VH-VL binders against Chromatin structure-remodeling complex subunit rsc1 (rsc1). Designs and how they scored, part 30

Target 1, 111 residues: Chromatin structure-remodeling complex subunit rsc1 (rsc1), of Schizosaccharomyces pombe (o74964r206to316)
Amino acid sequence: KPLSSLEARAKVIMRQVRRYRDGSGRQLFAPFERLPDPRMFPEYYQAIEQPMALEVIQKKLSKHRYETIEQFVDDFNLMFDNAKSFNDPSSQVYRDADFLKNYLADVLRLE
Below, E stands for the ipSAE of ESMFold2; O stands for the ipSAE of OpenDDE; V2 stands for 0.75 times the mean of E and O plus 0.25 times the DockQ between their complexes.

## First folded at step 17 (VH-VL; framework fv_lumrotatug)

Design D3 (from C2 with heavy chain Q102M; at its last look DockQ between E and O 0.97; V2 from the best seeds 0.90)
Fold by OpenDDE, look of step 17:
Structure D3 (fold): chain C 111 residues (1-111), chain A 118 residues (1-118), chain B 107 residues (1-107)
Amino acid sequence: as target 1 above (111 residues)
Amino acid sequence: QVQLQESGPGLVKPSETLSLTCTVSGGSIDSYYIHWLRQPPGKGLEWIGVIYHTGSTDYNPSLKSRVTISKDTSKSQVSLKLSSVTAADTAVYYCARDRWNMGWFDYWGQGTLVTVSS
Amino acid sequence: EIVMTQSPPTLSLSPGERVTLSCRASQSVSSYLVWYQQKPGQAPRLLISGASKRATSIPARFSGSGSGTDYTLTISSLQPEDFAVYYCQQYNSYPYTFGQGTKVEIK
């Protein structure tokens, strides 16, 4: 079955954001691939009202739960905002979340 | 509480492959970023590389061509392989935990000395 | 890679004295700087992250400061258990790199 235009576009966006490496070659997106394990991060689920990760976004996409590309982008932004909300600003994951959020905006702007 | 423990041969011959295992208890390695570091006797610390919770890896460019880090989730173990060793690879080897890509190591193994000698 | 340089290499002091350790980066690390304490035969212990945040259970006499390329670890009043080697580490970029350490020894 061919992908819808929305799904195809979403996958291109995801690929570009996921593949980003900084000047040192470091992978930035890895922390956002999966939700934290509730057993290891119970405080995460106490603090974050709507947990989000790429695996969740991919599942929603495959199940056609996104009606617009904006809804898809909203979940991406939620994912990064959650990371910024939960983690110390001095942490690498916080910085990476902030960067990738802006990078996503740039990717969208250049489409 | 999370605990890490390095294990493996304490003696390796030149040109052979150094193989170590980090056993992690009190947590899941699929939730952590496990790093390998080393410290030559009387010297400072060198970062070797990391394996992400997803299984992806990054290595120090100075060692990249010789280093492989992998993990076995079922055994809660992370492995380090360093090929073509020389005397310069003699060091105490540590595995350490970064909880979720914070950038610092809050838990360390006790370290294991590996001596490269013929 | 970012080169971390610590000074002085060795510091001989008596209990009760104020300790100031320096860590300089070859380029800005934007406060992505960690301090560790290491005693003989032991693994490093986390002291300070993010240049100034004390880790859990670290005594208040330890403090970190600095920005850009220059950072300082301060021990307000040196205790007998504080004699050790102290390392700084940057996590601004890969590869993570450490200073060569400062040994705080008893005078």
Scores: ipSAE 0.909, ipTM 0.955, lowest interface PAE 0.5, mean pLDDT 96
Fold by ESMFold2, look of step 17:
Structure D3 (fold): chain C 111 residues (1-111), chain A 118 residues (1-118), chain B 107 residues (1-107)
Amino acid sequence: as target 1 above (111 residues)
Amino acid sequence: QVQLQESGPGLVKPSETLSLTCTVSGGSIDSYYIHWLRQPPGKGLEWIGVIYHTGSTDYNPSLKSRVTISKDTSKSQVSLKLSSVTAADTAVYYCARDRWNMGWFDYWGQGTLVTVSS
Amino acid sequence: EIVMTQSPPTLSLSPGERVTLSCRASQSVSSYLVWYQQKPGQAPRLLISGASKRATSIPARFSGSGSGTDYTLTISSLQPEDFAVYYCQQYNSYPYTFGQGTKVEIK
């Protein structure tokens, strides 16, 4: 199954953001890999109208649901914005979402 | 209510491998970030490492060459293995939950003392 | 790694007194700072996160403040149940590190 140029570019972007480690060696992306379990985090689904995670983005990509790279990037930013909306601003995950959103923008400029 | 409980041998011989288990009840280890920490008797706490809900890990660089954290979701258990132990590894060992990578621990196990001696 | 230094190591006080505990970091931790209480034979208990935010069910007599490298925990009026060891922890970077503790003991 051949990849479109959009899908090939999306996979490169996704890999770059997903593998990021900070200067202390800490991985940042783990919280964004999967949606929170609704049974363990019912309050998340009460507060967040459009849940988004990498697993959802990967499914949409494999089903050819993105018409433009901008739509793919919008889902990435939604994922990070949800984390900033839900979590305490003093939390590590809030800080990491904010950082990764800026990092995504940097990755896009290098394309 | 989430509860964490450490279990394992209280006595380990030098050069052997320390092996502990954290059993999580009232929650899911596939949703949480489980950390291991230790506290030598009468001293402060040291962070050992974390297993993320995905199964990936990060470790304290001071222990990284000797430590492995893993999980078994069918048993709701997180395991700590620390190889080549010495008397300096004598401590109370804790597992603790970071709910969603917050950076702080809202639930702790009761702790289990592991003594390393002949 | 970031070294956390607490002072004083021990403090002997009576119920009703005000206590202020110090935690200094070897470099800025940008308010990514936690306080725990630990009583003998027990696990640590979360008191304060983000330098100043009380955890659920923590009494109002506990407060945290500070920024950069210098942080304090204040207990406005010591209760008998507050005699314990208090630890600070940073979560600015790995490894997470803790201060050596301040023991608050009854005079």
Scores: ipSAE 0.835, ipTM 0.922, lowest interface PAE 0.7, mean pLDDT 93
ESMFold2 (binder alone), look of step 17: mean pLDDT 91; pTM 0.937

Design D4 (from C2 with heavy chain R99Y; at its last look DockQ between E and O 0.95; V2 from the best seeds 0.86)
Fold by OpenDDE, look of step 17:
Order: sequence, then C-alpha cells, then structure tokens
Structure D4 (fold): chain C 111 residues (1-111), chain A 118 residues (1-118), chain B 107 residues (1-107)
Amino acid sequence: as target 1 above (111 residues)
Amino acid sequence: QVQLQESGPGLVKPSETLSLTCTVSGGSIDSYYIHWLRQPPGKGLEWIGVIYHTGSTDYNPSLKSRVTISKDTSKSQVSLKLSSVTAADTAVYYCARDYWNQGWFDYWGQGTLVTVSS
Amino acid sequence: EIVMTQSPPTLSLSPGERVTLSCRASQSVSSYLVWYQQKPGQAPRLLISGASKRATSIPARFSGSGSGTDYTLTISSLQPEDFAVYYCQQYNSYPYTFGQGTKVEIK
C-alpha cells in the first residue's frame, strides 16, 4: 500500500531529525525514541500531562491519526517540550531537546 | 534503590580481551544510560563509553577500535569488552548510571580491578 | 577532546578551613560541569552538576560556581569526612573528560 503524501513527508522529517549527530558524533535523538518506563520514572508521569515519544508518533502515523503535517509536527514539539519541562536546564537531554526542536523548525523551513 | 556491580577476571594477559559485566539491580537497564569508566592505580578517571537505553553506543575515540559495549536485558547486565590489552589497560573499571542522558553519573558500581600482566 | 585541568594537585588543610578547588577547561563547557568526591577504595560520589546544582543529600557546605572555562568547587568549612580526592568532569561534548583531580588531605 502506497504511503500517503503526509506519511511520506513525515517519515522524511523523522529520519532527518533522528539521524542528526553533533560535531563529536554524539547521537542526540536517542532519549526521545521511547516513553519512559512508568516503573522507573513515576515522577515523569506525575509531571507530564501528555507523554510523547517517537514510538507514539509512529503509531499515530501508522494509524492515520494525523490529518495534517502540522498535527504531526505539534507532537514532535510536544515531545521536546516535555523533555525541557521535566529535565534540569543544565542537563544534556534538556539541551538536546532544545536543539532538536530548533533543528526540526529548520528542517521544515528548508522543505 | 539502583545498584551496579562490576564482575569479571581480575587478571588478563597482554593481547587478550578484557571482559567485564555490570549487573544492575533495583531498576531496568532498558531505562538507563550505562557508562563504563576506568581509573589506573593512583590516576584519574577515563570515560570509556556508553550504551543507551535503546542499545545504541558511543565510545571514547581513544578506545573505539578496541571497545565493545553491549547489554542483555533479560539478565539486567551490561558488558564491556576491550581487545588487545596492554599494561596501560590496568585499572579499576567502573560502570555508572546516567539517569536519562543528564550528563552526570549518580550511581556507580564499587569498581573492579583488572590487571594486565603476563 | 576537551582537556580538564585541576589545581592545585594537592591541598593540605585543617578541619574548619575554607577550601577552594579550581577546574579549567581547554575550551568552554558552557556550565556542563560535574564535581565528584572520591575516597580511597570507593567509587566517585556525585557532588555538583550543572556547575552549581548540589546533588541530593550533599551538605550545604559544598558549592559550585563558574562559567565558560573556569569553575570552582568550594567547601565553606572543611569537615573530617571531606578529606578526599575531588574530580571535575565536563559533559559538554563527547568524549566526557575528567580533570586529574585535587587531593584534599589533612595538614
């Protein structure tokens, strides 16, 4: 079954953001691949109203829950905002979330 | 509470492969970033590498060609392999936890001494 | 890699004295700086993260400051249990790197 134009575009965006490595070769996106385990991160689910991760976005995409690319992008931004909300600003994951959010915006502008 | 414990042979011959295991209890290795570090006797600390909760790895460039970090979720264990060892690889080896890619290590194993000698 | 340099190598002091340890990076680490304490035969213990954030259960006498390339760990009043080696670590970029440590010993 051919992908819809939305799905195809979303997958290209995801691939580009996921593959980003900094100057040291470090993988930035890894923390955002999966939701935290509630057993290990109960405080996350107490603090974050709408948990989001790439696995959730991919599932929504496959189930055709996105009607517009903006809705897809909103979930990506939510994912990074959650990380910035939950983590200390001095943490690497916070920094990476902030960077990737801006990177996503750049990716979209260059389309 | 999360606990880490290093285990493996305390003596390795030159040119052989150093193999260590980090057993993590009180948590899930699939939820943490587990790092390996080492400290030669009387010296400072050196970062070896990390395995992400997803299984991805990053290594210190100085050791990359010789290092492999892997994990077995079913056993709650992270493994370190360092090939072609020399006397310079003699050190106390630590595994340590980074909570969620914070950048610092809040829990450490007690460390295990590995001596490279003929 | 970013080289971390600590000074002095050794500091001999008496209990009650103020301690100031220096950590300098070869390039800016943007406050992505950690301090650890290590006692003989033990693993390092987290003291300060993000240059100035005291870890859980760390006494208030420990404080961290600095920015860019220069950072300081301060112990306002040295306690007997504070004699140890202190390490700084940057997490600005891979590979993570440590200073060579400062040994705080009893005078």
Scores: ipSAE 0.902, ipTM 0.953, lowest interface PAE 0.5, mean pLDDT 96
Fold by ESMFold2, look of step 17:
Structure D4 (fold): chain C 111 residues (1-111), chain A 118 residues (1-118), chain B 107 residues (1-107)
Amino acid sequence: as target 1 above (111 residues)
Amino acid sequence: QVQLQESGPGLVKPSETLSLTCTVSGGSIDSYYIHWLRQPPGKGLEWIGVIYHTGSTDYNPSLKSRVTISKDTSKSQVSLKLSSVTAADTAVYYCARDYWNQGWFDYWGQGTLVTVSS
Amino acid sequence: EIVMTQSPPTLSLSPGERVTLSCRASQSVSSYLVWYQQKPGQAPRLLISGASKRATSIPARFSGSGSGTDYTLTISSLQPEDFAVYYCQQYNSYPYTFGQGTKVEIK
């Protein structure tokens, strides 16, 4: 079955944000690929009301759980906001979440 | 309790491949960011690279052509291979954990000295 | 690559003295700066992250400050257990780089 225009657009956006590397060649997106293991990071699940990661977004997309592109974007922003909420502002992952949130906004503006 | 332990040969001949293993206990290497670093005797530290929890890697550009970091989840091990070694590669080698990509290392192995000598 | 330069290379001091260690980056690291302590035969120990945030269980006598290219670690009253080598590390960009260390030793 052909992809809806929503699903096609979501996949393009996802790939662009996911594959970003900075000028030093460092990948930024790796921390956001999967949810933290609850056994190793129980404090994350105590602090974060709605855990979100790319694996969850991909699953929702494949199950047609998004009715609008805005719902998809909201989950991406939730993922980045969770990282900013959980992590110290001086951490690399906080900085990368902040950057990728702005980068997502730029990608959306061009589309 | 999370613990990291480096292991491998202490002596490697010039031009050969240095091969080390970091064994992680008390945790899962699929949840952690494991870095390799080295410290020549009496000198400062050099970052070698990282293997992310996903298995992808990033390397110090100065070593990238010679280095491979990989993992074996079934053995809870992260491997470092550095090819074509010279005396300049003599150092204490450390594996270290970055909790969740914070940019600093909260757990370190004890380190293992590797000497490159004929 | 961002070069980290520490000064002085060595300090010989007595317990109770105030110590200031310098770390200078070749370009701004925007407070993405870490301090470690290393004693002989041991791995480095995390002291300060984000230029100024003490790690868990680090005594209040350790403090970090600075911005841009210039960073400082201060030990307000040197204790016997503080004689060690201190390293700064930047995490602004890859490769992560370290200073060459400042050795704080007993007079």
Scores: ipSAE 0.766, ipTM 0.905, lowest interface PAE 1.1, mean pLDDT 92
ESMFold2 (binder alone), look of step 17: mean pLDDT 91; pTM 0.932

Design D5 (from C2 with heavy chain R99K; at its last look DockQ between E and O 0.94; V2 from the best seeds 0.88)
Fold by OpenDDE, look of step 17:
Order: C-alpha cells, then sequence, then structure tokens
Structure D5 (fold): chain C 111 residues (1-111), chain A 118 residues (1-118), chain B 107 residues (1-107)
C-alpha cells in the first residue's frame, strides 16, 4: 500500500531530524526515540502532562491519526518542549532539544 | 539505588583483546546511558565511549578503531572490548551512568584494574 | 578535542583554609562543565554540574563558577575529608574530556 502524501513527507522530515550529527559527530536525537520508563522516571510522568516521543509519533502516523502535517509537527515540538521543561537547562539533552526544535523549523522552511 | 560493577580479566597480553563487563543493578540499562572510562595508574581520566539507551554508540576518536561497546539487556550488562592492546592500555577501567544524556556521571563502578603485560 | 587544563597541579593546605581550583578549556564549553572529587582507591564522585549546580548531598562549602573557557571550584573551608584529587570535565562536545586533575593535599 502506497504511503499517503502526508506520511511520505513526515517520514522525510523524521529521517532528516533523526540523522543530524553535530560537528563532533555526536548523535542528538537518541534521547527522543522512546518514552522514559515510568519505573525509572516516575518524576517525568508527574511533571509532563502529555508525554511524547518518536515511537509515539510513528505509531500515530501509521494509524493515520494525523490529518495535517501541522499536527505532526506539533507533536515533534511537544516532544522537544517536554524535554526542555523537564531537564535542567545546563544538561546536554536540554540543549539538544532546543537545537533540534530549531532545526526542525529550518527543515520545514526549506521544503 | 543504582549500582555499577566492572568485571573481567585483570591481566591481558599485548595484541590481545581486553574484555570487560559492567553489571548494572537497581535500574534498567535500557533507560540509561552507560559510559566507559579509564584511568592509567597515577594519571587522569579518559573517556572511552558510550552506549545509548537505544543501543547506539559513540566512541572517543582516539580509540574508535579498537573499541566496541555493546549491551545485553536481559543480563543488565554492558560490555567493553578493546582490541590490539598495548602497555599504554593499562588502567583502571570504569563504567559510569548518565541518567538521560545529561552530560555528567552520577553513578560509577568501583573500577577494575587491567594490566597489559606479556 | 577540547583540551582541559587544571591548575595548580598540587595544592598543599591546612584544614580550614579556602581552596580555589582552576580549570581552563582550549575553547568555550559554554558552562557545560562538571567537577568530580576522587580519593585514593575510589571512583570519582560528582560535585558540580553545569559549572555551578551542586550535586545532591554535596556540602555547601563546595561551589562552582565560571563561563566560556575559565572555571573555578571553590571550597570555602577545607575539611579533613576534602583532601583528594579534583577533576573537571567538559560535556560541550564529544569526546568528553577531563583536566589532568588538581591534588589537594595536607600541608
Amino acid sequence: as target 1 above (111 residues)
Amino acid sequence: QVQLQESGPGLVKPSETLSLTCTVSGGSIDSYYIHWLRQPPGKGLEWIGVIYHTGSTDYNPSLKSRVTISKDTSKSQVSLKLSSVTAADTAVYYCARDKWNQGWFDYWGQGTLVTVSS
Amino acid sequence: EIVMTQSPPTLSLSPGERVTLSCRASQSVSSYLVWYQQKPGQAPRLLISGASKRATSIPARFSGSGSGTDYTLTISSLQPEDFAVYYCQQYNSYPYTFGQGTKVEIK
């Protein structure tokens, strides 16, 4: 079954953001692949109202829960905003979340 | 409370492969970033590499060609392999935890000395 | 890689004295700087992250400051249990790198 235009576009965006490496070759996106384990991060689920991760976005995409590309992008932004909300600003994951959020915006702008 | 413990042979011959295991208890390695570091006797610390919660790895460029880090979630173990060792690889080897890519290590193993000698 | 340089290499002091340790990076690490304490036969212990955030259970006499390339660890009043080697580490970029350490020893 061929992908819808939305799915195809979303997958291209995801691939580009996921593959980004900084000048040192470091992977930035890994922390956002999966939701934190509630057993290991109970404080995360106490603090974050709507948990989001790539695995959730992929599932929503595959189930055709996105009607617009904007809804898809909203979840990506939520994912990064959650990380910035939960983590210390001096943490690497906070910085990476902030960077990737802006990178996503750039990716979209250049489409 | 999370605990890390390094284990493996304390003596390795030159040109052989150093193999160590980090056993993590009190938590899940699939939720953490586990790093390997080493410290030659009387010297400072060197970062070897990291394995992400997803299984992805990054290595110090100075060691990349010789280093492999992997994990076995079922055993709660992270492995380090360093090939073609020389006397320069003699050090106390540590595994350490970064909870979620914070950038610092809040829990360390006690370290294990590995001596490279013929 | 970013080279971290600590000074002085050794510091001989008496209990009660103020301690100031320096850590310099070869390029800006943007406050992504960690301090550790290590005692003989032990693994390093986390003291300060993000240049100035004291870790849990770390006494208030320990403080970190600095920005850009220059950072300082201060012990306001040296206690007997504080004699150790102190390391700084940057996490601005891979590979993570450490200073060579400053040994604080008893005079």
Scores: ipSAE 0.894, ipTM 0.951, lowest interface PAE 0.5, mean pLDDT 96
Fold by ESMFold2, look of step 17:
Structure D5 (fold): chain C 111 residues (1-111), chain A 118 residues (1-118), chain B 107 residues (1-107)
Amino acid sequence: as target 1 above (111 residues)
Amino acid sequence: QVQLQESGPGLVKPSETLSLTCTVSGGSIDSYYIHWLRQPPGKGLEWIGVIYHTGSTDYNPSLKSRVTISKDTSKSQVSLKLSSVTAADTAVYYCARDKWNQGWFDYWGQGTLVTVSS
Amino acid sequence: EIVMTQSPPTLSLSPGERVTLSCRASQSVSSYLVWYQQKPGQAPRLLISGASKRATSIPARFSGSGSGTDYTLTISSLQPEDFAVYYCQQYNSYPYTFGQGTKVEIK
């Protein structure tokens, strides 16, 4: 079954960002797939006002909650900005969030 | 408190498969990044690979053809299998946690010595 | 892969002395560098991450510095509990790699 134009674009963008591997073969996206478990990471929910992860974005997309591609992109950027807010700047996850935010912008420009 | 503990046979014959288990207590293996490392006697550490909280893996290219890391959430266990072992695989094996994909390990198991000998 | 070289391999010192340990990378690791301490029969203990950030509960006598390819761990006044082997690790790229260690032993 055909997807809406918005949903088709979003799925293409999402797949490209999710599958990125750096030059050493390392996956970058794994930390962003799911929200942290509140039992294991209670401090995350104390620090972050609007938790966001790919699982939430996928659910919103499935329920047709995005009216524009810009709203979809805003949630992606929120997810990366949350990681940069929560984590030490010298951490790998901070670096990866920063990189993937720029990579998302590149993917959008080529569309 | 989070604890990691390696277990498995201490002696493995050449050409067989080394099989180890990391049991995680006081936490959840579906929330953490678990790495395997090894340290030959009197030598430095070598990174073997990682299983991400999602279940996907990345491996050291030098071992990739022989290594499998997997997990069993119901037992809170992460497994390491290394096939076709030789004496060069004799080492203390560690599992270690990277809590938030920081790039460093804040909790380590005590380590388990595996000797490869006929 | 990035080769990490530590020097010296062994250092014999007395308590109270200053310790300076070197870690050199075969290419820049952009301060994505960790120091660990390991005592006999124990797992490594995290000391320093990001080349210079002391981990929680690590005493102020431990400090890290450096950039690019050259990194240093300093113990300003060696305590009896500091006799151990020290390892550096890079996390700039996979595979993560470690130096071969510097053993700090009592003279």
Scores: ipSAE 0.838, ipTM 0.923, lowest interface PAE 0.7, mean pLDDT 92
ESMFold2 (binder alone), look of step 17: mean pLDDT 92; pTM 0.939

Design D6 (from C2 with light chain K53R; at its last look DockQ between E and O 0.95; V2 from the best seeds 0.89)
Fold by OpenDDE, look of step 17:
Structure D6 (fold): chain C 111 residues (1-111), chain A 118 residues (1-118), chain B 107 residues (1-107)
Amino acid sequence: as target 1 above (111 residues)
Amino acid sequence: QVQLQESGPGLVKPSETLSLTCTVSGGSIDSYYIHWLRQPPGKGLEWIGVIYHTGSTDYNPSLKSRVTISKDTSKSQVSLKLSSVTAADTAVYYCARDRWNQGWFDYWGQGTLVTVSS
Amino acid sequence: EIVMTQSPPTLSLSPGERVTLSCRASQSVSSYLVWYQQKPGQAPRLLISGASRRATSIPARFSGSGSGTDYTLTISSLQPEDFAVYYCQQYNSYPYTFGQGTKVEIK
């Protein structure tokens, strides 16, 4: 089954953001691949109203839950905002979330 | 409470491969970032590398060509392999947990001494 | 890699004294700095993260400060159980790197 125009675009965006490595070669996106395990992070689900991760976004995409690319991007931003909300600002994951959110915006501007 | 424990041979011959296992209890390794570090006797700490909750890895460039970190979720174990060892690889080896890519290690194993000697 | 340099290498003090340990980075680590305490035969113990964030169950006498390239760990009043080696670690970039440690020993 051929991908829709939206799906194709979304996948290109995801690929670019996921593949980003900083100057030291460090992978930035890994923490956002999957939702935290509720057993290990019960406080996450107490604090975050709408948990989001790439696996969720991919599932929504495959199920045609996104009508616009903006809705897709909104979930990406939600994912990073959740990380910034939950984690200490001095944490690497907070920093990476902030960076990747801005990187996503740049990727979109360059389309 | 999360616990880490290193295990493996305490003696390795030069040019052989050092193999260690970190057993994690009280939590799931698929939820953590597990790091390997080492400390030569009387010296400071050196970061070896990390395995992410997704299975991805990053290594210290100084050791990258010789290091492999992997994990077995079913056994709750993370493995370290360091090939072509020399006396310079003699150290106490630690595995440590970073809860979710915070950047610091809140739980450590007790460490295991590995001596490289013929 | 970012080189972390601690000073002094050794500090001989008596209980009750104020302790000031320094950690310098070869380039800015933007407060992504951790302090650990290590006693003989033990693994390091987390003290401070994010340059100034005290870890859970760490006594209030421990505090961290600094920014850019220069950081300080302070023990307001040295207790007998505080004699140990202290390490700083940066997590600004890979590879993570540690200072060579400062040994706080009894005078």
Scores: ipSAE 0.906, ipTM 0.955, lowest interface PAE 0.5, mean pLDDT 96
Fold by ESMFold2, look of step 17:
Structure D6 (fold): chain C 111 residues (1-111), chain A 118 residues (1-118), chain B 107 residues (1-107)
Amino acid sequence: as target 1 above (111 residues)
Amino acid sequence: QVQLQESGPGLVKPSETLSLTCTVSGGSIDSYYIHWLRQPPGKGLEWIGVIYHTGSTDYNPSLKSRVTISKDTSKSQVSLKLSSVTAADTAVYYCARDRWNQGWFDYWGQGTLVTVSS
Amino acid sequence: EIVMTQSPPTLSLSPGERVTLSCRASQSVSSYLVWYQQKPGQAPRLLISGASRRATSIPARFSGSGSGTDYTLTISSLQPEDFAVYYCQQYNSYPYTFGQGTKVEIK
């Protein structure tokens, strides 16, 4: 099916945030690609009210569930906020979520 | 309880490829971040690299040209290959779990000594 | 890469003594620092993450402190099971790097 203006813009944003590597060459986005397996991480689902990951965002986008780009961005920020809520502030994944949230804001300002 | 176990040949000839396997039990390699590290006898630890739950990898730049980490989900195994070995590659090799990209390792295998010798 | 330097290389101490181990980084690691304990023939054991956060089941006699480039591990009263080699690791950037260790041995 033809892509809407919203879907085209969302795909550009996803690609830019997803491909980020830091100055040491480390990829940052891997933890956010999929939800944690509930069998391996049951405590995650006890603590997080609204689980979110890129796989969920991609499904919502393909099913045309976003009415505005702001709703799409809100799910991205929810995903990063969940990681900061669940993980210790001293963890790498907390730091990476915090960084990618700011990076997303920069990507949006340049678009 | 999660268990990690390294296996492979204990002796490798110079110039050949070192090949090790980490078997993960009591958990899922599609949920964890598996790292390889090594420790020369009586010396400190060196980080080799990581395979993410997605299957992508990052490597220590000092070894990047010679190292490959891969996984086989059906066997619950993560493999390490290090090519063109020399005596300097003699070490105890460990696989270790980073539960979800925390930056530290909470479970380690027992380690396996690999000696590179003619 | 970030070079981690531990001192001293070896300490000879008696049970009950206080020990302080030093770990210095060649550049700031912003408290992204781990301490491990390793006994002969065993894999490393996680003690401290985030410079000061004790791992699960680690006794209160272990504490970590420091910031920037300078970090310490303190054992307030050495127990017989604490004689081991201690390593620091940074996770500020790749490659992750380790100090060369401090051996704490019985007098």
Scores: ipSAE 0.839, ipTM 0.922, lowest interface PAE 0.6, mean pLDDT 92
ESMFold2 (binder alone), look of step 17: mean pLDDT 91; pTM 0.938

